# Ledger of designs, part 8: VH-VL binders against Exosome complex component CSL4 homolog (exos-1)

Target 1, 208 residues: Exosome complex component CSL4 homolog (exos-1), of Caenorhabditis elegans (q9xxd2)
Amino acid sequence: MLAETLVAPGDKVLDAIGEYRMGKGLYEANRRIFASVAGFVNVYGFRDKSDNLVQVIEVRRSEDQLDNELLPFHGAIVTAKVMAVGLRFAKCDIISIGDKVYKKRFSALLPKKKLRPLEPELSEPFKNFVRPNDYILAKVCEDAEIKDKFVLSIAEDELGVVLCRGRFGEPMQKVDWNTVVSTRTGKTEPRKMAKVPQKCTLPTQSVA
Below, E stands for the ipSAE of ESMFold2; O stands for the ipSAE of OpenDDE; V2 stands for 0.75 times the mean of E and O plus 0.25 times the DockQ between their complexes.

## First folded at step 1 (VH-VL)

Design p9 (framework fv_patecibart; at its last look DockQ between E and O 0.13; V2 from the best seeds 0.00; counts 0 for: pae E 6.2 > 2, placed apart)
Fold by OpenDDE, look of step 2:
Structure p9 (fold): chain C 208 residues (1-208), chain A 121 residues (1-121), chain B 107 residues (1-107)
Amino acid sequence: as target 1 above (208 residues)
Amino acid sequence: QVTLKESGPTLVKPTQTLTLTCTFSGFSLDTSGVGVAWIRQPPGKALEWLAHIYWDDDKRYYPALKNRLTITKDTSKNQVVLTMTNMDPVDTATYYCAHETVDYLGYFDYWGQGTLVTVSS
Amino acid sequence: EIVLTQSPDFQSVTPKEKVTITCRASQSIGSSIHWYQQKPDQYPKLLIKYASQSFSGVPSRFSGSGSGTDFTLTINSLEAEDAATYYCHQYSDLPWTFGQGTKVEIK
């Protein structure tokens, strides 16, 4: 019974569509069926106009149950670690959803277009925002062009870097919302810092 | 298994246009995160990136050669084509096409065997 | 453009010895560097991705390290089959560039 299978974007659901009709939350690539959303694989049947039994396979998100907190979902606030930075995307690992820390890491992408409302220039698009090994507060968002991975955004003021270290591994201190300073060298570096209310406890303290 | 193969003329005259085709299998350019690049290597010299095309048809070119380069894809045929105008003897090189991984941070995990293109009168 | 400078340009090494190749970037690129091996008359093969992650099928004697501007490829015990030219590659900014290469020969 495929009905209890939890999947994430990019997960293979079927090697082939077979006798199933493809429902929502799935996409086909190279004749294989993959999840485009996080959720549960559901198979349901109905009879068509010709009285033939049709089976549909889909990925469903539970609208009502907090159970959706098992996987990153669209709109969720997550804590992620920046793993690598490229031209168009930064690779991140989701560490927590809300205040819940997970043992399992979820791979995610941070597109350059999701750093700020305005599209940054192509040259070193991430340099002033995030660096590898930074911890960020980010929102999971949908991207029509990226179906096989979670997509993150830090475009909102409340989102951004929450923890970062200098080149010597020393902690960096926030100077302002766009600048940090090394506690070792006193040198400043640019970062998009999250505007987090003081009353908020970030799970990054437990992961660092 | 991912495979790539370069095809085209091996001899080009100066000022002529070079057209190379990369035919690949084992992946699709419809897959998000996938890209194909052209990279050349003059004899006894280092590698030089030329052009790149992504799954979403976004393209990048080496700036110094941008006006001479055109990269296109035919997803249905699993082909990527590179056109380079106004060829010069200095453009003599082995030309490679390479696959970029699906993790969106570009490394070239699979390469063609390359094709030597000689520019000579 | 980001310039990658490898050192040394050439090494002649006895089998079973340790080989170290360095790659220096003209600016910080985090871990967005990859290493390729190219044997004579062959196409380049990926060895290390993201500075320190071994590619599938790569022998354990190969390793990568570094971040920022300084990177290192290490062969712990050189084998005869490792005679090749090694290239570092950055994918951090356009244009994507390669190092000039380090040729490793067997004594």
Scores: ipSAE 0.404, ipTM 0.741, lowest interface PAE 1.1, mean pLDDT 88
Fold by ESMFold2, look of step 2:
Structure p9 (fold): chain C 208 residues (1-208), chain A 121 residues (1-121), chain B 107 residues (1-107)
Amino acid sequence: as target 1 above (208 residues)
Amino acid sequence: QVTLKESGPTLVKPTQTLTLTCTFSGFSLDTSGVGVAWIRQPPGKALEWLAHIYWDDDKRYYPALKNRLTITKDTSKNQVVLTMTNMDPVDTATYYCAHETVDYLGYFDYWGQGTLVTVSS
Amino acid sequence: EIVLTQSPDFQSVTPKEKVTITCRASQSIGSSIHWYQQKPDQYPKLLIKYASQSFSGVPSRFSGSGSGTDFTLTINSLEAEDAATYYCHQYSDLPWTFGQGTKVEIK
């Protein structure tokens, strides 16, 4: 297989590009494709807006490789871990997209205005909805003032907390869509629970 | 090149009001995501957060001291002022102002040198 | 109010040895914890943010780890200039609180 072949600058990679899209670390000369850097040949694919499979060929150094080629995109449903909750945002790490668990975490923000539909200036404290160490089902979205980070929303009823722990690290049991109860103390806490059958994708990396 | 400097009295008598001014450079409180906080440290003891003020004039205070504290800003002068009423000897501490980056949580990335305020009869 | 308890309160360590400082939170705070270094007669300096991310200009011998309630600051190979008091600080719930501090001295 052509992928995973070690090449040096000037090595021929392909006799013709064919149906591949030429990626980084390659150049064309005399209708042939050569490596422009030392590294490993890598082939990855994605679907364009017309649902056609596009395959890209590149040369990558080992430190540049992603373990997962499908990056979070606008509208994607992701599972994320709440890392910290501030006054106006929660910091989250995106763990998976659909059922596919990422090898690398992606940082994201959950703005307070994205906690409820059609209620951009909530009076309730942020912590009534999510807490640090919660796992949430969220949608990747856009924000007018946040252009350099992934932005999440749990505004839809189907989105929200899918797994949470209490003050002592104990499992919490859902009481209703806005309340969980400690399995240790019997005390309740507010949360915005996801209203769809919960699917918690928790690889060993998701607890980091 | 962010710098902060505390100024105000170093000796205060019990029951008096302490007013401290933080003068800073290298940033503006008109900039979204920026705040200034006051933190104190009694001699030989842990740090205690007192108050903060954000670029949009959002203010928060340590709850037990809320009735004694007032924080204000003057963005044109690059100043933040903390007022603490009814001083007591237990309030003797080094008082710091700090730059707070509030991109989604917050942390105190740059601190002033601090000013020791002694409360004594 | 969230209480942060550091351990140990004090340690004396030979140069080039590893220093480990722990911080336990009274409730889960995810990764909403920062570490500060305060040398004698100096203001505190930020070392580690969000449990594990080094602040700008911090030597690589400093690292942080942990999530939830248990956090660790590690100094891989202690240098003379690292003699200081180290504080953990939570930014999960108001009021923002600090640990009691861990004083590290050179043997």
Scores: ipSAE 0.054, ipTM 0.566, lowest interface PAE 6.2, mean pLDDT 82
Fold by ESMFold2-Fast, scan of step 1:
Structure p9 (fold): chain C 208 residues (1-208), chain A 121 residues (1-121), chain B 107 residues (1-107)
Amino acid sequence: as target 1 above (208 residues)
Amino acid sequence: QVTLKESGPTLVKPTQTLTLTCTFSGFSLDTSGVGVAWIRQPPGKALEWLAHIYWDDDKRYYPALKNRLTITKDTSKNQVVLTMTNMDPVDTATYYCAHETVDYLGYFDYWGQGTLVTVSS
Amino acid sequence: EIVLTQSPDFQSVTPKEKVTITCRASQSIGSSIHWYQQKPDQYPKLLIKYASQSFSGVPSRFSGSGSGTDFTLTINSLEAEDAATYYCHQYSDLPWTFGQGTKVEIK
């Protein structure tokens, strides 16, 4: 199941928890992760005491989508959905900030120059990093040439794709930092995957 | 407010070079996020994207035609020029220039009227 | 390159009837599809962007839907002025490509 997919109690969310920390609304059975409540799947990130980005997967009730108190701000870690990929920018919708899910989507741009630190734009196509319908963890940043729009970066190692689908709509599983594999076909595809710390720690501060 | 107009020869002989000029108003191609594209349409056929140029001089070309195409801009005249070498009768088409912005990633919101270029001996 | 296949190639429709045009991409492109209307001897005009968002000034009878590989342009109640060829366009991957076009005529 992918982020914002509506689920009912007993629906399978993941084949394995992997590097995610299990949040609310989930339970584990037979090494698989299932929904314990009706709602939608959400993934968010926070930085722990060692400045490592921890990824949390949870199921939220529809009522939780009404929590729109905190707007995206510079430096914030957000979850976004890639809506369209252009030549120099990808268009994204911001879904959540930390553990708070927005009812209203915020439009944002992901510049190609923010896919890797100091990476030449001509070296690799967008599709090796993110593709339409991918869910990403990204940092809200500034761009001198873009005004009155949110700008995202996935250049840091801990940022990137957290959930994506293959060509048949099947969930993909992370292999390493730049590779995912189809759960249906066994074929690999490139993606810039968000790194997850091997050791999960409690967050030192909440995002407010 | 935004207007674009194509100009250039309407008749070209095989092997000759075609030069088309797009003259525009209502925007400047030194404004961040703005671009201009060239798109052609052979009589009775589909639209074909050829090239675009952005405010920062980023240039992209249709891969199969890259060796024949050159796109340049002259910001002082509000013009974009497309040059296509070694013209062939199959290149007979109406050629359009179109406006593009970063807000509008990959779509063409304002178009010129088009100019028909016929390639024949 | 991504190939866009439209269906049907042609349709003749009575005024006030619903028109449906489909566009199928050879690979998943998310919502990176735009729709244009081209009347005879005129330049194309943008109708729908990002699969489902109406461009400013476009009548509400036009709507778009779809994601991944299958996209639809709908005209809910055809008007005489809607006689035109309609094109889908993707910008997910270079080179940018267009569908072959669907011609809509009024009966």
Scores: ipSAE 0.041, ipTM 0.561, lowest interface PAE 5.2, mean pLDDT 82
ESMFold2 (binder alone), look of step 2: mean pLDDT 92; pTM 0.931

Design z1 (framework fv_daclizumab)
Fold by ESMFold2-Fast, scan of step 1:
Structure z1 (fold): chain C 208 residues (1-208), chain A 120 residues (1-120), chain B 106 residues (1-106)
Amino acid sequence: as target 1 above (208 residues)
Amino acid sequence: QVQLVQSGAEVKKPGSSVKVSCKASGYTFTSYYMHWVRQAPGQGLEWIGYINPSGGSTEYNQKFKDKATITADESTNTAYMELSSLRSEDTAVYYCARDYYGEDSYFDYWGQGTLVTVSS
Amino acid sequence: DIQMTQSPSTLSASVGDRVTITCSASSSVSYMHWYQQKPGKAPKLLIYDASSLESGVPARFSGSGSGTEFTLTISSLQPDDFATYYCQQYNSYPYTFGQGTKVEVK
């Protein structure tokens, strides 16, 4: 369900809203989140009044997509999908910039050295940070070795994985900054999760 | 067809230097990293370093940082490795090998090797 | 440095034999490759990313493993397969190779 594939009204999007803010095209029933319109699921970063990067989940129609009017630029926060993982680079497609979804996907590289700050020789494998088909919040940056592609970084605490799936296509839930758990099997996997600002937590504890 | 053609065998005195070349053809030279690997007689493979021909950035095995200098000339599609202060233990076959930049990273094509013999 | 250790260092085999070569990494690696080297020639890529067969390489070659333990298997050894085989980690600098496994005629 969390792919670029269309969802229909009544399709389940999430087993719980968790740390996301609920955007358009969604409704809650029995604490589960469903699509209220036909479209595709999107997650984006939104800067609130206090400049905190919050994660918004929504269902969006194709008519809402940008027609290449605002290209990704240095310093921009984008949502990207991890397509493939190599040794030095993960190949990503930029999906959206803020709440604006692109009609075409922009190819980008996520260098291994930009998975953590001050880690030019990071030896940990990509799978501990991101995996193919993960959706990430990333910052567009420059790299001297990469000339003809957009370059992404998830090194900052507020950046990282925002949506990922388990082996059965089930959504994963964030446990902490480096761990997700399957909503179906209860098994954990490593990921570098994007940090949710403290100010954006629910005013009451709504767990279990 | 992709080809990496290296310069011929060299015999050098201890303390001298040698510069080995690797001429690339059949692909876009700046789209692939070029690595250097050595093999002493009867021994295994040892990685020396690489160059990104697009921009000239290099990475070295710390063991070779003061020994090897890797360069590339985009106008001739040629990578070079210079070894300084040669010792008998530098006697080896030196290979260049290309590595895909961007997504996959493996040595899919190798030069034929250059034997460097250091003897007095 | 990540140390790659191959076992055995030498093995004697006959045409038609199933040959298994093991490679152990001193720490977990996600990227490793296998190369074949014949006397007087440069190494040739056989398997990349632990299990992906390079184009033009016969289907009798296969790779498996993850983490710290990797295996190269030749299901039915052919005369052309007597060679030295090297594993390589491509996970971190410096890139390191195993010491090699020489497959010799029995």
Scores: ipSAE 0.000, ipTM 0.437, lowest interface PAE 13.1, mean pLDDT 82

Design z2 (framework fv_daclizumab)
Fold by ESMFold2-Fast, scan of step 1:
Structure z2 (fold): chain C 208 residues (1-208), chain A 122 residues (1-122), chain B 106 residues (1-106)
Amino acid sequence: as target 1 above (208 residues)
Amino acid sequence: QVQLVQSGAEVKKPGSSVKVSCKASGYTFTDYYMHWVRQAPGQGLEWIGYINPSGGDTEYNQKFKDKATITADESTNTAYMELSSLRSEDTAVYYCARGDYDFWSEYPFDYWGQGTLVTVSS
Amino acid sequence: DIQMTQSPSTLSASVGDRVTITCSASSSVSYMHWYQQKPGKAPKLLIYDASSLESGVPARFSGSGSGTEFTLTISSLQPDDFATYYCQQYNSYPLTFGQGTKVEVK
């Protein structure tokens, strides 16, 4: 399922648990994640007080969307959809910032030199990192290539593709940092997948 | 209005060089890339390369990397393409075309020069 | 390099006919442009970004497609439409064109 895909209670969102921290509108059963409310699937990230990137999957209702009161800003972690892949840039639409989903989309560019750290001139094609219709977690850069558009980076390990579909619209499952597999055909495709932290249990204290 | 005017037809001997010009008017010359495209008689279109007039950066099709040299003169709003070591297979109509790069490409080859026929024969 | 293959290479048509030209890319393309070329003239932009009609181009021309297959359609062929048509990808260098489709009188 993609971030803009509507779900109903009981619909399966993920085939495996442990990839993301569960947000609202979801429940776990038999090591799978299901929707508990009607809405659309969203994946977002934010930096906690210790500067760790926390990645969350959730189901949002339409009434929870922002009407562009908060613009994307430098250093922010956003969720974006890859619209087109060009020569030196991929064209993206910013969907959300942290746990806030926009009603309107903001145009952004993902430069080829921002796909990996320390590799400003990549020899590999965009297809090995992102493809049209992929959803990515990205950081808004301070060094803009084009001044009238937001510039994104997925170079950090915790950034990259979070949701993508195969050629038949089926969900793709993460295999490792650079590989996804079709849930329908079993064929693999390259992608730069966002690293998700292992689930951790918050400390629980009971009154004695 | 936008106009690209190229230099006239050339007849050259094998081994010689030719320099084709493309004079731009009706827009800010440095706001767009200038591309060069060739078409051999009865054949299709083949991209040679481009120049960014703002800074002089160039990109070439590997087939033409040792054959073509693209330059631009901002003071005269003119782009140039020089072909060296001419052979009979270089006989073609050469076009300049205004383009954009990346996502400014609302009209990537929206205006073309009229073409310059370069004939290589003895 | 991205290879562009047009189909058909030549088609014979009559005024008033619906003409369809297909362009297949060897890999996924989002920036696909269509040009018209008449004998002795420079190419003219018709369609950009797969489906956007260039200003001044008649509404009988339309483009569609995504991924690896794109189509140029002329809904009702006019005498001025007998020409060669080229698709072009703008996704990666070198920029590449299809081999051309010649639309000639039947």
Scores: ipSAE 0.006, ipTM 0.429, lowest interface PAE 10.3, mean pLDDT 80

Design z3 (framework fv_daclizumab)
Fold by ESMFold2-Fast, scan of step 1:
Structure z3 (fold): chain C 208 residues (1-208), chain A 124 residues (1-124), chain B 106 residues (1-106)
Amino acid sequence: as target 1 above (208 residues)
Amino acid sequence: QVQLVQSGAEVKKPGSSVKVSCKASGYTFTSYWMHWVRQAPGQGLEWIGYINPSGGYTEYNQKFKDKATITADESTNTAYMELSSLRSEDTAVYYCAREYDSSGYLDYYGMDVWGQGTLVTVSS
Amino acid sequence: DIQMTQSPSTLSASVGDRVTITCSASQSVSYMHWYQQKPGKAPKLLIYDASSLESGVPARFSGSGSGTEFTLTISSLQPDDFATYYCQQYNSYPLTFGQGTKVEVK
């Protein structure tokens, strides 16, 4: 079960919490994550007390949806679904802004040049970064080429894919910043994964 | 129906500039990007750059960044390519070609309609 | 820049022959287009996205391939098919073309 999926109490959402922080409407049993309320699964970015962008997974009830009154704005971190991948742009639908889920989707474009910082000539295909039906954390930005649509970037390390499925609809598990593995087949696929800061990393202080 | 008509042949001196026009008809000008491609006599195709007429954004082959200027005039449905500091190596047929602006769905339709070409000859 | 290498550079063929032209990219590309150019004329789009036939192009033309290797096939060569053919990658800027394959009469 993955994001933007309708669930009922007792439905399994994840086989393990992984890098997510548990939000509302979820409970853990036998190391698995289940819905505690009826609604839809959502993933969003949350700034913790140390200003780290953390991925939060939750179940939202339908009545909690925002009615498009707050438009996406420059600099905002949004959750978006990749709808289609072209050569220069991926078409995305903005799902939520922070912890607020929209009732209607906003169309947005993710330019290929906004997949990595400061790479003017990106030769790798889009499929190495995002694929249709992936959910991403992205920053709303401006682009001189695009005037009538929202523009997204996943260039920062904290941005990128937060949830994706394999060819059989199975959940994918993050291996590292650029790799996911199928929970069914064990095969790997490239993705630009949103990085979760390591809270307990100790500095290397060896001197010889 | 859909047509791109380019300006006529030009003969230029080294160091001068040339401005080639491409007038579009039979479609919504702002729904397609306009590419410029050149072909030296007996040689292959070389991409110069493109313009999005909806807003004027341009992308250039870095080889031409300081040499080519691509513009568009929505009121006349005309795209332009100006090439400065001409050298004999710039002698070529210059083509304009449109590409559908998918606006993020799919932009792999290729250059489906081309102008007839403009021969630019640079000689002293 | 992505380098596009076509083979052969020149191909002599007779009407009715099956003709295959190959295009190799210096790195993996997701999208490839094929164009036909006759002497004194602008190029004409034949195939887009490796295998999609452009509207109005005869069914004897087909494209295939993925990654770094792509092919254009003409199943039964017609008199109108003697021309130069170019592949073009659309994976990254600058857009690059192969050097061309000239299909000429035997």
Scores: ipSAE 0.000, ipTM 0.462, lowest interface PAE 13.6, mean pLDDT 82

Design z4 (framework fv_daclizumab)
Fold by ESMFold2-Fast, scan of step 1:
Structure z4 (fold): chain C 208 residues (1-208), chain A 120 residues (1-120), chain B 106 residues (1-106)
Amino acid sequence: as target 1 above (208 residues)
Amino acid sequence: QVQLVQSGAEVKKPGSSVKVSCKASGYTFTSYAMHWVRQAPGQGLEWIGYINPNSGGTEYNQKFKDKATITADESTNTAYMELSSLRSEDTAVYYCARSGYYRGWYFDLWGQGTLVTVSS
Amino acid sequence: DIQMTQSPSTLSASVGDRVTITCSASSSVSYMHWYQQKPGKAPKLLIYDASSLESGVPARFSGSGSGTEFTLTISSLQPDDFATYYCQQYNSYPYTFGQGTKVEVK
């Protein structure tokens, strides 16, 4: 199962591109970002030559899905959807690895101790970091307590939420590293946001 | 009344530091970003940086990263900007200004300004 | 950094004149705002998002433009309008202002 954020040509994806690099299937009009094709909104990250995480937003056509035989591997940066938040773990579905979208979902766990570095007994609630239906950039890691499952971490400064929605399904806009704002109500909500280097220029089309 | 009130004028020697305050009233302090902008005598406006008072998150103009430190005290609804290693080129009126996070970041409310003079 | 260049730097006008100030960005800008500043006072927001009039600002002020070219127009200049005007972009960090356009009595 893939992320079911479906769009049609002409649907608004973002009120402004912000710090994302524009990928495939998008166009800019009236200073807003719209889908140029039918498909899913996807966000993925890749590391540039200086090991900085760069975020790309795109619309992927359903017929362009790859039969990806490459399993998520230790150290890989993946895009995942937060499915449910528990006391010690959030349950996630891995959607893609880099620009390759999986045809089938891979279940993963995001432990509370992997929300920030060096804070294994983090007292802050999950909702200040991630919430159900958020899309995150995360690193696949190992955990001695968790076997036979993929484990994710967003502890690094570059990792975190890349796409989320407010109470009315409206897109949320990044304000800073831990805050998003509703594009409908103007109200803020906490999130641990993935970081994009400010030195990156916005390309006209997708770049890996 | 919705307003921003800044601390009074300062005269400082080169190499010293100054801390300017900006007290907000009449609105929810944590719902808006607080920015700092300077204006040297007879010159235009130059953006220094901002703070999100709710999170403590900051963003700076690269030119001021090693010079300015912006903080906020939610209990007193007051934002601060500290400038270190002052030089004569830092002589300016310093403004705090409020912006919302929705739509464009436009400055709809400004403090009255604080003149900082750096001279020997 | 996005450089904002205003033209003219100084403009002499009479009450009742139509005044137009231009602002050019070194790259395409999605957000453009205009401010008015009188001597010894803080700037005041006039126009946001290129063409939206701020509440309480007289209807004689209007903004237009897109991409890299923006204009502020005062349809019939009043005595209170002699001031310096600044454009500002909010497309990328650092946020930058134009150098200012001083509107003074002819």
Scores: ipSAE 0.000, ipTM 0.479, lowest interface PAE 14.2, mean pLDDT 81

Design z5 (framework fv_daclizumab)
Fold by ESMFold2-Fast, scan of step 1:
Structure z5 (fold): chain C 208 residues (1-208), chain A 123 residues (1-123), chain B 106 residues (1-106)
Amino acid sequence: as target 1 above (208 residues)
Amino acid sequence: QVQLVQSGAEVKKPGSSVKVSCKASGYTFTEYYMHWVRQAPGQGLEWIGYINPSGGSTEYNQKFKDKATITADESTNTAYMELSSLRSEDTAVYYCARLEPYYDTLGDAFDIWGQGTLVTVSS
Amino acid sequence: DIQMTQSPSTLSASVGDRVTITCSASSSVSYMHWYQQKPGKAPKLLIYDASSLESGVPARFSGSGSGTEFTLTISSLQPDDFATYYCQQYNSYPWTFGQGTKVEVK
């Protein structure tokens, strides 16, 4: 979002290089990724020619947002921000679909039962998977009990948290599928991280 | 009429345990989670944990993970909280409170509370 | 844990006064509830989701705010409103409450 994710040229966006395929509005310096333009940070996923889900990080200006409102649709991979965590659902705002960023946010629910594919009723708390202000890659799906709202799932191993922050606002780095570490304190926190396929290389770009 | 009715006050010695009950009426017991919140004398509110009466899954505040055990009996529409290894700092009024699963604007609000149970731990 | 801090801790007011209580979160929250508690009684829900008035609560109560700062306003204080008020975030576990604001007779 503009108000929440605004960066200026020279702001540090990400500490670890190679975690994401770099999109526009970024540059690399001293193994760190910085904003090259003023705008908002966006993370999205797309499927490559081999059907691998590739994660992309970029900085977008408001004028780059969708001209027409293509509604999220069943099966689409979207980027969403976790807004609040409840007992059976987390409330999310859908930010983008594929490589297109919405001008308006769409409210969506992430049911606890759609955090893992093998568990009909998950006993672990949401905080072991996602927390408020996390950005996630999620699949738009349907739920028989939810009729008038978008429903998200992160159950597939390629889906989950793509960007999150620690208690001081510092970026977190992925350690494994369920663990992130603070770039400031070195302490770990649980998260269900979106998995990058091993045969996909994440290139680094530099702005001349 | 929706209400939660808790068991009466308890006076316990250090090291003992206490089990507080919370009987629900006026709604479908399994459609709402039951939470427990405490309030030490003259202090603010502190969340302990919850139970989903449908299936019995529980979640605890880390501070109370080894202290509190929350259970529910669907046949009597009653939730329970047992506190073990009581200490003087456990002296508080303990409340049960109903919480609708997050689905709309009412999501995670404690809309109905029990009247409270005073647990006094003294030597 | 998200820390909730209320200001003021104690407020002296007269019937008819406009009363405003603030609640500050240590990190950004999207959703906040307000409760009223009278001596010897359980808390009562007043406002949910920052600004939505609970059924049966008088219209003189209102809530507003976003991010890290939220407010509860009583537009014209009545005798029944002398009580302690608590904010609560439900953005993340553990659920946390403010320390309370006691509204007492001036």
Scores: ipSAE 0.000, ipTM 0.448, lowest interface PAE 11.8, mean pLDDT 79

